# Designs tried in a protein design chat: VH-VL binders against q8ixk2r445to577. Part 377

Target 1, 133 residues: q8ixk2r445to577
Amino acid sequence: FFGMLQNKGLTDYCFDYNPPDENQIVGHQVILYLCHGMGQNQFFEYTSQKEIRYNTHQPEGCIAVEAGMDTLIMHLCEETAPENQKFILQEDGSLFHEQSKKCVQAARKESSDSFVPLLRDCTNSDHQKWFFK
Below, E stands for the ipSAE of ESMFold2; O stands for the ipSAE of OpenDDE; V2 stands for 0.75 times the mean of E and O plus 0.25 times the DockQ between their complexes.

## First folded at step 21 (VH-VL)

Design oo1 (framework fv_axatilimab; at its last fold request DockQ between E and O 0.91; V2 from the best seeds 0.86)
Fold by ESMFold2, look of step 21:
Structure oo1 (fold): chain C 133 residues (1-133), chain A 120 residues (1-120), chain B 107 residues (1-107)
Amino acid sequence: as target 1 above (133 residues)
Amino acid sequence: EVTLKESGPALVKPTQTLTLTCTFSGFSLSTSGVGVGWIRQPPGKALEWLANIYWRDTKYYNPSLKNRLTISKDTSKNQVVLTMTNMDPVDTATYYCARIPYGDYYFDYWGQGTMVTVSS
Amino acid sequence: DIQMTQSPSSLSASVGDRVTITCLASQDISDFLAWYQQKPGKAPKLLIYEASNLESGVPSRFSGSGSGTDYTLTISSLQPEDFATYYCQQHDNRPLTFGGGTKVEIK
């Protein structure tokens, strides 16, 4: 699939990647932002290797979660997808991270007005449901 | 400051269609990430969610009433309209509109409510 | 649909008392729980969202706690203006559902 990756429970919020340096796409956190589809910040591809790719930039970025962490960060894609970059987008809309056995949830950043995707124990929450649009 | 106000008929006959208007100020449904929802409360009873509409025109309805409800917005007038068909005496309630922050499902500012009685 | 069961349905308390109200969800709602206060003839007022976040302007004597299916609203020292009916509401899944309410009255 290719497009905006939208949350069910946080209406009209999408995965967004806005690195401070366009030429250094690695190591920054994926956020949630109001869906707009402008520019390249909200376009992602879900691949047959179970990657979520940031394909509109070269070199290509792949979303990862480092061991013991719950934040989604950008890594470089590799020829064979590493375990920490594999997500299963299930039929019910849940986004399962294989290595950690946790699900991606839309979460408020501390007590702010900002939101990020984070790994949490899997539930049936609408805030853990995602779809491409 | 954020305010919401419901308007519409106080009395409706069974089988008629109810149209309620929520007029709000202090926020906009044209460019903000917010929504407006409708909730009703029968006299002396608990609250029941009816419908939500969000700034990009995404709409959700209570499935127990979905075939009877239509929600729409007019962003230039700062209004949201709820239409409910085939009214019945059990639909007698105070109807509230309320603001929804962030595309979520909770309500941070409420109108004063409008009482609608369904009777011959 | 997530059923919200609120208890007690009513209670009597004195000014200065510590009051607790319980809300049980029929499934895990991941802390997506709001609390509202409603006085007679008035609209509900948001107190707490996401189980424990106080809405702006709400006195600090109000607190929310719990996880999973079990949630609690606590008023640490009841004031005269706190006599009202309190509702919980899950904001985890559609359709949105409310508890039956807890009426807090003067003893």
Scores: ipSAE 0.792, ipTM 0.921, lowest interface PAE 0.8, mean pLDDT 92
Fold by OpenDDE, fold request of step 22:
Structure oo1 (fold): chain C 133 residues (1-133), chain A 120 residues (1-120), chain B 107 residues (1-107)
Amino acid sequence: as target 1 above (133 residues)
Amino acid sequence: EVTLKESGPALVKPTQTLTLTCTFSGFSLSTSGVGVGWIRQPPGKALEWLANIYWRDTKYYNPSLKNRLTISKDTSKNQVVLTMTNMDPVDTATYYCARIPYGDYYFDYWGQGTMVTVSS
Amino acid sequence: DIQMTQSPSSLSASVGDRVTITCLASQDISDFLAWYQQKPGKAPKLLIYEASNLESGVPSRFSGSGSGTDYTLTISSLQPEDFATYYCQQHDNRPLTFGGGTKVEIK
């Protein structure tokens, strides 16, 4: 699967990554933004290694969850996907992080009108359902 | 100032099609992240969600009424239209249109509502 | 579909009273709950969204709390203009569903 990764509950919002320096793409948080499909910041790929890959840049980035965190951070992809970069996009649309045993949920950033994907306990929430478009 | 106003017939005969128009100001469906929904309320009863439409023309319908409902928008006129086929007396209610913020499922601004009576 | 059960259906209170209304969801709705106030012959007015976020312009005497399936709307000190019917609405899953309402009447 590849393209814009959209949320079911937060209508017309997509995974978005726009690093300040395109030559240094790692270390920043993935956010949710209005789906527009322009540029390269909303194009992702779900790979056979269970990665969510940001492959529009070289070297390629892969979404990771750091220890003790609930945010999604961009890391470099590795030849063998590390455990903290493995996600299961399930048939029902839920995005499950294997290491933390939690699901990715569209959430409002505290006291703002910005949105981010966060790890939360898995529920049947539309905000935890994702699809490629 | 955000405002919404419903317009359409006050009386509809059974089996006929209801067409309601929501005209709004203070915001635009060309503005990213917003939507408009329709909600109805029978006299003395609770609220029932009907349909949503968003700025990218994404549409959602209540499954219990999906086959009877069509929602559309005209961004240039700041209007949203709802059609409901095969009306029945049980569909008698006040019909509201309301704004949806940030691609969400709740309603922050409401029209005054328009009463629709279905009767022979 | 998610069922929303409000309690009580109605209550009588006096000005200055603390009023509590409860909404129970048939499943975990992940704090995606809104509260509305409706006066006779008027459209609903948004009070709270995402369980505890106070809508702009709403008096601070209104507050929302809860998690999982159980949520509460609290009016810390009831004012004359607060006599109305209140509705909860889950905004977590489609189809969107409302509670049956709670009528707050003058004692």
Scores: ipSAE 0.929, ipTM 0.962, lowest interface PAE 0.5, mean pLDDT 96
ESMFold2 (binder alone), look of step 21: mean pLDDT 94; pTM 0.954
OpenDDE, look of step 21: ipSAE 0.917; ipTM 0.959
ESMFold2, fold request of step 22: ipSAE 0.732, 0.758, 0.766; ipTM 0.906, 0.913, 0.914
ESMFold2 (binder alone), fold request of step 22: mean pLDDT 93, 93, 93; pTM 0.952, 0.952, 0.953
OpenDDE, fold request of step 22: ipSAE 0.929, 0.929; ipTM 0.963, 0.963

Design oo10 (framework fv_axatilimab; at its last look DockQ between E and O 0.87; V2 from the best seeds 0.83)
Fold by ESMFold2, look of step 21:
Structure oo10 (fold): chain C 133 residues (1-133), chain A 120 residues (1-120), chain B 107 residues (1-107)
Amino acid sequence: as target 1 above (133 residues)
Amino acid sequence: EVTLKESGPALVKPTQTLTLTCTFSGFSLSTSGVGVGWIRQPPGKALEWLANIYWRDSKYYNPSLKNRLTISKDTSKNQVVLTMTNMDPVDTATYYCARIPYGDYYFDYWGQGTMVTVSS
Amino acid sequence: DIQMTQSPSSLSASVGDRVTITCLASQDISDFLAWYQQKPGKAPKLLIYDASNLESGVPSRFSGSGSGTDYTLTISSLQPEDFATYYCQQHDNRPLTFGGGTKVEIK
């Protein structure tokens, strides 16, 4: 499972990671951006440890959600995936965060034209459905 | 300024195929994230979604009508075309095309609509 | 498929009145709800998206609220130009579905 992680309900939008320092990938928020596949910003791997890895850079980053937060933040991957870095990509396309028991939704950033993935209560929304291309 | 305009026949006989063209300006379907949809409204009734097409040619149809509908685009002409086969008097309605501003499912600009009557 | 139920089907109000229109979805639609205004013989016009976001150029007397399955359009001080039929539309799931409409008449 490697490629662009695309949203069903927000057509042609993908996970995108654009850290301000390309050599310091930890601590910044994952966003949604129009799928283009150019450069390395939109390539992620879903692993057997249920991680979403940003592995086009070293050291490898893994998406995490910190306790009490709803934002997806880049952390360093660990040999054994921590609970806050585990996501279940279900057959229906829902992306479930085990520790929080929430689902990843494409969300508008506060009345703007910008979009981000956020944790929300799980629903059957197309905006909570994801697939790799 | 964003505009859309529907064109096609005002009268169609039962069993014929309806072809409607949406001609638009002020945006392009080569522009990332936009789409065009078709919606109809029978006289005195509510709106019914028919189909969407997006800038990368993703297409979605109302499943109650999917075997009758085809949507396509010609990006160089700023046109979207809807065909609907096997027309019936129940399909008499005003047909609208409308812009989808992102990859979402809502419509920010609508054409004026074109009335299509299906009768012998 | 998500059924959208609007109420009331029609209402009459005076200029300056507060008007409330409700929309009930058959399942949680995660605030993906749009409101449209349609005047006789005209195409619909987008008022609100994402349940509460006011479309640019729409007067501030219009507002949207609600969550889950229950959503409301409010006109805080009705004006003569607000005579129209109002529709809700969920933009949460395909197929896209609309409410049956609410006709607002100025007394």
Scores: ipSAE 0.757, ipTM 0.910, lowest interface PAE 1.0, mean pLDDT 92
Fold by OpenDDE, look of step 21:
Structure oo10 (fold): chain C 133 residues (1-133), chain A 120 residues (1-120), chain B 107 residues (1-107)
Amino acid sequence: as target 1 above (133 residues)
Amino acid sequence: EVTLKESGPALVKPTQTLTLTCTFSGFSLSTSGVGVGWIRQPPGKALEWLANIYWRDSKYYNPSLKNRLTISKDTSKNQVVLTMTNMDPVDTATYYCARIPYGDYYFDYWGQGTMVTVSS
Amino acid sequence: DIQMTQSPSSLSASVGDRVTITCLASQDISDFLAWYQQKPGKAPKLLIYDASNLESGVPSRFSGSGSGTDYTLTISSLQPEDFATYYCQQHDNRPLTFGGGTKVEIK
C-alpha cells in the first residue's frame, strides 16, 4: 500500500512529513495535515516488513516510536526492520504498533490548532482508522 | 461573525421531497478543513444528526437515513443544500445547519433552525 | 452505533448550586465528546468539545471531565441564564449521536 495515509475520523487529514533539511530527514515528528496530494510530503508506503516508509529521499526513512514516547518520529530504515518500526495496518483500518501494543490515533496537539498522530490505547475510534488514498 | 440560516418549506406532504438550503457567512467552504452539517430535532425530543459535507466535497450521511438524503454545496454562494425524499409525518422537526471546524465532528456555530411539518 | 445515555433526564436546582450532568457512551469514545446548551426556541450552543475544552466565550463556571465511556458536565455555580437543556454528543465515530438531554429547571 502506498500514497496518502488518510485518517477516517479527522476528515481530510493525512500523514505529513516535512523535514527542515532534505538531506537530513530523520529525527523529526510526523504530523497530520490537510490532504493535498502535492509533493512528496504526504507520500508513504506500507511495506512487507510492516514499515511505514517515507521513501522520497535516499536513504529512506521509516516511522519509529522511541522508548517512552507516544509520538511518531522519522528514523532511517534498516535492512531488517527494528521492533519499534513495526506496524500492522489491519483490515478495519486500525494502525497497530506492535512493540507498544498501542494504536495510532489522530489527535489535537496541546494548545494548538495542529494535529499529530499519537499512540493511544486501541479503541474503535474513527480517529484510529487509516486508509491509503 | 459566523452566521448560518436555514431556508425551505415549512410544510411538506407525505412522500414528497424536502429541500433545505443553508446560507452562511463569516466563513467559506473553500477554507481547508471546514464543514457544514445538518441536524434535526423533533418537537420536545433529542437531536439527530443527518449529514455532513466538507470543503473537499466529502459527504457523510446517517446510515439510517442515507438512502433518503443528499447533501451538496455551492461554495461560490456559501450554500449547502439538503434533500430528503419520501417525507413522513415522523420527519416533522426543526432542521438545523451548523458549521464543523477542522474536519471534526462537532458543531461550533448553528443556524436558528427551520421548522418543517409533514402533513397531508 | 454509539449510544449516549444522559443522566438525569431532568433536575431542579437553585441559583448558586453546583450542577452535575453525566453522559455514558456505549463504548470508549476517547474523549471525543461535546456538550451543548439549548434554550427553548433556540438552537443548541456549543459549550465544550474534546471532553474538557471550553469553547471560546463560554463562562468558566462550565467544565467538562471524564474519560473512556463516562463524562461529566459541571456548572460550578448555576446562574439564572443557565436554566436550559443540555446535550452531550460524541464526535468520535460516525454516525454522530447525541444524548437524550438533561433539562435543568428552577427549583
Scores: ipSAE 0.880, ipTM 0.947, lowest interface PAE 0.5, mean pLDDT 95
ESMFold2 (binder alone), look of step 21: mean pLDDT 93; pTM 0.953

Design oo11 (framework fv_axatilimab; at its last look DockQ between E and O 0.90; V2 from the best seeds 0.85)
Fold by OpenDDE, look of step 21:
Structure oo11 (fold): chain C 133 residues (1-133), chain A 120 residues (1-120), chain B 107 residues (1-107)
Amino acid sequence: as target 1 above (133 residues)
Amino acid sequence: EVTLKESGPALVKPTQTLTLTCTFSGFSLSTSGVGVGWIRQPPGKALEWLANIYWRDTKYYNPSLKNRLTISKDTSKNQVVLTMTNMDPVDTATYYCARIPYGDYYFDYWGQGTMVTVSS
Amino acid sequence: DIQMTQSPSSLSASVGDRVTITCLASQDISDYLAWYQQKPGKAPKLLIYDASNLESGVPSRFSGSGSGTDYTLTISSLQPEDFATYYCQQHDNRPLTFGGGTKVEIK
């Protein structure tokens, strides 16, 4: 699966990654932004290694969850996907993080009009359902 | 200032089609993330969601009424139109249109509502 | 569909009273709950969204709390203009659903 990763509950919002330096793509937080389909900052791929890849540049970036965090951070992809980079995109649209055993949920940043994907306890929330478009 | 106003017939006969228009100001459906929804309320009863439409023409319908509902927008006129077919006396209610912020599912500004009576 | 159950359906209170209204969802709605105030012959007015976020212009005597399936609207000190019917609405899943309402009447 590849393309824009769009949320069901937060209408017309997609995964978005726009690193300050295109040559240094790791270390920043993945956010949610209005789906626009322009450029590659909203282009992601779900791989057979259960990675969510940001493959705009080489080396490729993979979404990871750092210890003790509930945010999605871009790391470099590895030959063998590390445990903190493994996700299961289920048939019902839920995006499950294997290591934390939590689901990715579209959430509003506190005191902001911005939105981010966060790890939360898995529910049947439309905000935890995602699809590639 | 955000305002919404519903317009349409006050009386509809059974089996006929209801057409309601929501005219709004203070915001635009060309604005990213913005939507407009319709909610109805029978006299003395609770609120029921009908349909949403968003800036990119994304549409959602209440499944219980989906086959009877059509929602559309004219961004240039700041209007949203709701049609409901095969009206029945049970559909008698005050119909509201309301604004939706940020691609969400709650309503921050409401029209005054328009009463629609279905009767022979 | 998610059912929203409000309690009580009605209550009588006096000016200055602390009022609490409860909304129970049939499933976890992840804090995606809105509260509305409706006065007779008027449209609903948004008070709170995301369970606890106070809408701009709404008096601070209104507050929302809760998590999972259980949520509460609190009016810390009831004012004369607060006598109305209040509705909760889950904004987590489609179809959107409202509670049955709670009428706050003057004692």
Scores: ipSAE 0.914, ipTM 0.958, lowest interface PAE 0.5, mean pLDDT 96
Fold by ESMFold2, look of step 21:
Structure oo11 (fold): chain C 133 residues (1-133), chain A 120 residues (1-120), chain B 107 residues (1-107)
Amino acid sequence: as target 1 above (133 residues)
Amino acid sequence: EVTLKESGPALVKPTQTLTLTCTFSGFSLSTSGVGVGWIRQPPGKALEWLANIYWRDTKYYNPSLKNRLTISKDTSKNQVVLTMTNMDPVDTATYYCARIPYGDYYFDYWGQGTMVTVSS
Amino acid sequence: DIQMTQSPSSLSASVGDRVTITCLASQDISDYLAWYQQKPGKAPKLLIYDASNLESGVPSRFSGSGSGTDYTLTISSLQPEDFATYYCQQHDNRPLTFGGGTKVEIK
């Protein structure tokens, strides 16, 4: 799968990666932003290794969740995907992080107008359903 | 200031098609992340969701009514239109339009509503 | 479809009382729960979204709590303008569904 990774319950919101320094893509958080498809910020690939790759940039980035955290952070991809970079996009649209046993949810930052993907206990919420477009 | 106002007929006959217009100000459906929905309330009863339309023309319908409902927008006029076919006396209700923030499913500003009576 | 069971259907209270209203969802709704206030002849007004977030301009005597399937609206000290019907609505899944309402009346 390649394209914009969209949320079902938050209509027309997409995974977005906008690092402060375009030459240093590692270590920053993935956000949710209104889908637009412009530039390189919203294009991701779901690979046979269960990675979510930001592959429009060299070196390629892979989404990871660090131990004990719930935020999705950009790391460099490796030849063999590390366990913290493996996500299962299930038939029902849920996006399961195997190492943590949690699902990705579109979450509001506190009471703000900003949204991010976060790991949460898995539910049947439309806000935990994702698809490529 | 965000406002919404419903307009349409107060009385329709069974089997007729109802057309309701929501005219709004203080926001635009040409801006991202906003939608308008329709909700009805029969006299003395609970609220029932009908349909949503979002700024990029994504539409959702209550599946119990989806073959009867059509929602559309005219962004240049700040209007959303709902049509409901084959009206029946059980459809007698106050009809509201309301704004949806963030592409979500809740309603932060509501119109005052318009009462529609379906009878012979 | 997610059924929202709201209780009680009505209650009587005096100014200054603490009032609680409950909503039970037929499945986990992940805190995606809104509360509305509706006065006679008026449209609903949003009070709470995401279970506990106060909408701008809503008095702090209103609060929302709960998780999973069980949610509560609390009015810490009832005021004369708070006599109204209150509705919950899950905004977790389509189709969107509302509770049956709770009418708060003057005792």
Scores: ipSAE 0.746, ipTM 0.906, lowest interface PAE 1.0, mean pLDDT 92
ESMFold2 (binder alone), look of step 21: mean pLDDT 94; pTM 0.955

Design oo12 (framework fv_axatilimab; at its last look DockQ between E and O 0.82; V2 from the best seeds 0.82)
Fold by OpenDDE, look of step 21:
Structure oo12 (fold): chain C 133 residues (1-133), chain A 120 residues (1-120), chain B 107 residues (1-107)
Amino acid sequence: as target 1 above (133 residues)
Amino acid sequence: EVTLKESGPALVKPTQTLTLTCTFSGFSLSTSGVGVGWIRQPPGKALEWLANIYWRDTKYYNPSLKNRLTISKDTSKNQVVLTMTNMDPVDTATYYCARIPYGDYYFDYWGQGTMVTVSS
Amino acid sequence: DIQMTQSPSSLSASVGDRVTITCLASQDISDFLAWYQQKPGKAPKLLIYQASNLESGVPSRFSGSGSGTDYTLTISSLQPEDFATYYCQQHDNRPLTFGGGTKVEIK
């Protein structure tokens, strides 16, 4: 699966990654932004290694969850996907993080009109359902 | 200032189609993430969501009424139209249109509502 | 569909009273809950969204709390203009659903 990773619960919002330096793509947080389909900031791939890849540049970036965190951070992809980079995109649209055993949920940043994907306890929330478009 | 106003017939006969128009100002459906929804309220009863339409023409309907509802927009006129077929006396209610922010599903600005009575 | 059970259906209170209204969702709605105030013959007015975010212009005496399935609207000190009917609404899943309402009447 590849393309824009769009949320069901938050209409027209997609995964978005825009690193300050195109040559240094790791270390920043993945956010949610209005789906625009322009450029590659919203182009992701779900791989057979259960990675969510940001393959705009080489080396490729993979979404990871750092220890003790609930945010999605871009790391470099590895030959063998590390445990903190493994996700299961289920048939119902839920995006499950294997290591934390939590689901990726569209969430509003506090006191903000911005949104981010965060790890939360898995529910039937439409905000935890995602699809590639 | 954001304002919305519903317009349409106050009286509809059973089996007829209701057409309501929401005219708004202070915002545009060309604005990313913005939507407009319809909610109705029978006299003395609770609120019921009917349908949403968003800036990219994404539409959502209450499944219980989906087959009877059509929502559309005219961005240039700042209007949203709701049609509801096969009206029944049970559909008698005040119908509201309301703005939706940020691609969400809550309503931050409401019209005054228009009372629609279905009667022979 | 997510059912929203609101309680109580009605209550009587006096100016200055602390008022609490509860909304119970049939499933976890992940804090995606809004509260509205409606006065007779008027449209609903948004008070709170996302369980605890106060809408701009709403008095600070209004507050929202809760998590999971249980949410509460609190009026810390009831004012004369607060006598109205209040509704909760989940904005987590479609179809959107409202509570049955709580009428706050003057004692």
Scores: ipSAE 0.910, ipTM 0.957, lowest interface PAE 0.5, mean pLDDT 96
Fold by ESMFold2, look of step 21:
Structure oo12 (fold): chain C 133 residues (1-133), chain A 120 residues (1-120), chain B 107 residues (1-107)
Amino acid sequence: as target 1 above (133 residues)
Amino acid sequence: EVTLKESGPALVKPTQTLTLTCTFSGFSLSTSGVGVGWIRQPPGKALEWLANIYWRDTKYYNPSLKNRLTISKDTSKNQVVLTMTNMDPVDTATYYCARIPYGDYYFDYWGQGTMVTVSS
Amino acid sequence: DIQMTQSPSSLSASVGDRVTITCLASQDISDFLAWYQQKPGKAPKLLIYQASNLESGVPSRFSGSGSGTDYTLTISSLQPEDFATYYCQQHDNRPLTFGGGTKVEIK
């Protein structure tokens, strides 16, 4: 799958990645932002290796969750996908992280007006449903 | 200051089409990530969701009423319009429009409501 | 469709009382629950969203708690302006659904 990764329950919000250094894309958190329709910072690919790739730049980034954490962080893609970079995008739209056994949910940052994708216990919430556009 | 106001007929006959207009100020459906929804409340009864429209024209309808509802917006006039066909006395209610702050499904600012009575 | 059951349907309380209102969802709603206050002849006002987040301008005596299917609105010290009907609403899934309401009356 290819394009903007949108949330069902948070209408017109998409995965977004805007690293402060265009030449160093590793280690920053993926956010949710209003979908643009242009695909600049919001272009992602779901691969046959179960990766969510940020491939608008070189080197390519893959979304990962570090052990014990709930935040989605950009790592470098590897030739074979590491376990912490594997997600299952299910037919119902749920986005399951295999290593943690948790689902990706649209979440509000603490007391801010900002949103991020976070791992949570899996439910049937529309806020845990995602689709490519 | 965010405000919303409903306008439309107070009295409608059975089978007629109801058209309600929500006029709002203090926000825009052209540049913000917000939406507007419609909710009704029959006299002395609980609230019932009708429809939502969001800034990119995404629309959601209550499936129990989907055949009867149409929602649209005129961003230049800061208006949202709800049309409900084939009105029946059970549709007698106060109709509210309300703002949806972030593409979510809850309502942070509500209009005062307009009472619509369906009677022949 | 997610059914929302509020209890009690009404209660009587005095100024200064601690008031608790409950809302039960027919399935796990992942903390996506809002609370509204409605006074007679007026539109609802948002108090709380996402179970526990207090809307701007709402007094701190209002709080929300709960998880899964069970949620609670608490008024720590009831004030004269708090006599109203309170509604919960799940904002987890479409269609959006409301509880039947809880009328808080003066004792």
Scores: ipSAE 0.734, ipTM 0.899, lowest interface PAE 1.2, mean pLDDT 91
ESMFold2 (binder alone), look of step 21: mean pLDDT 93; pTM 0.954

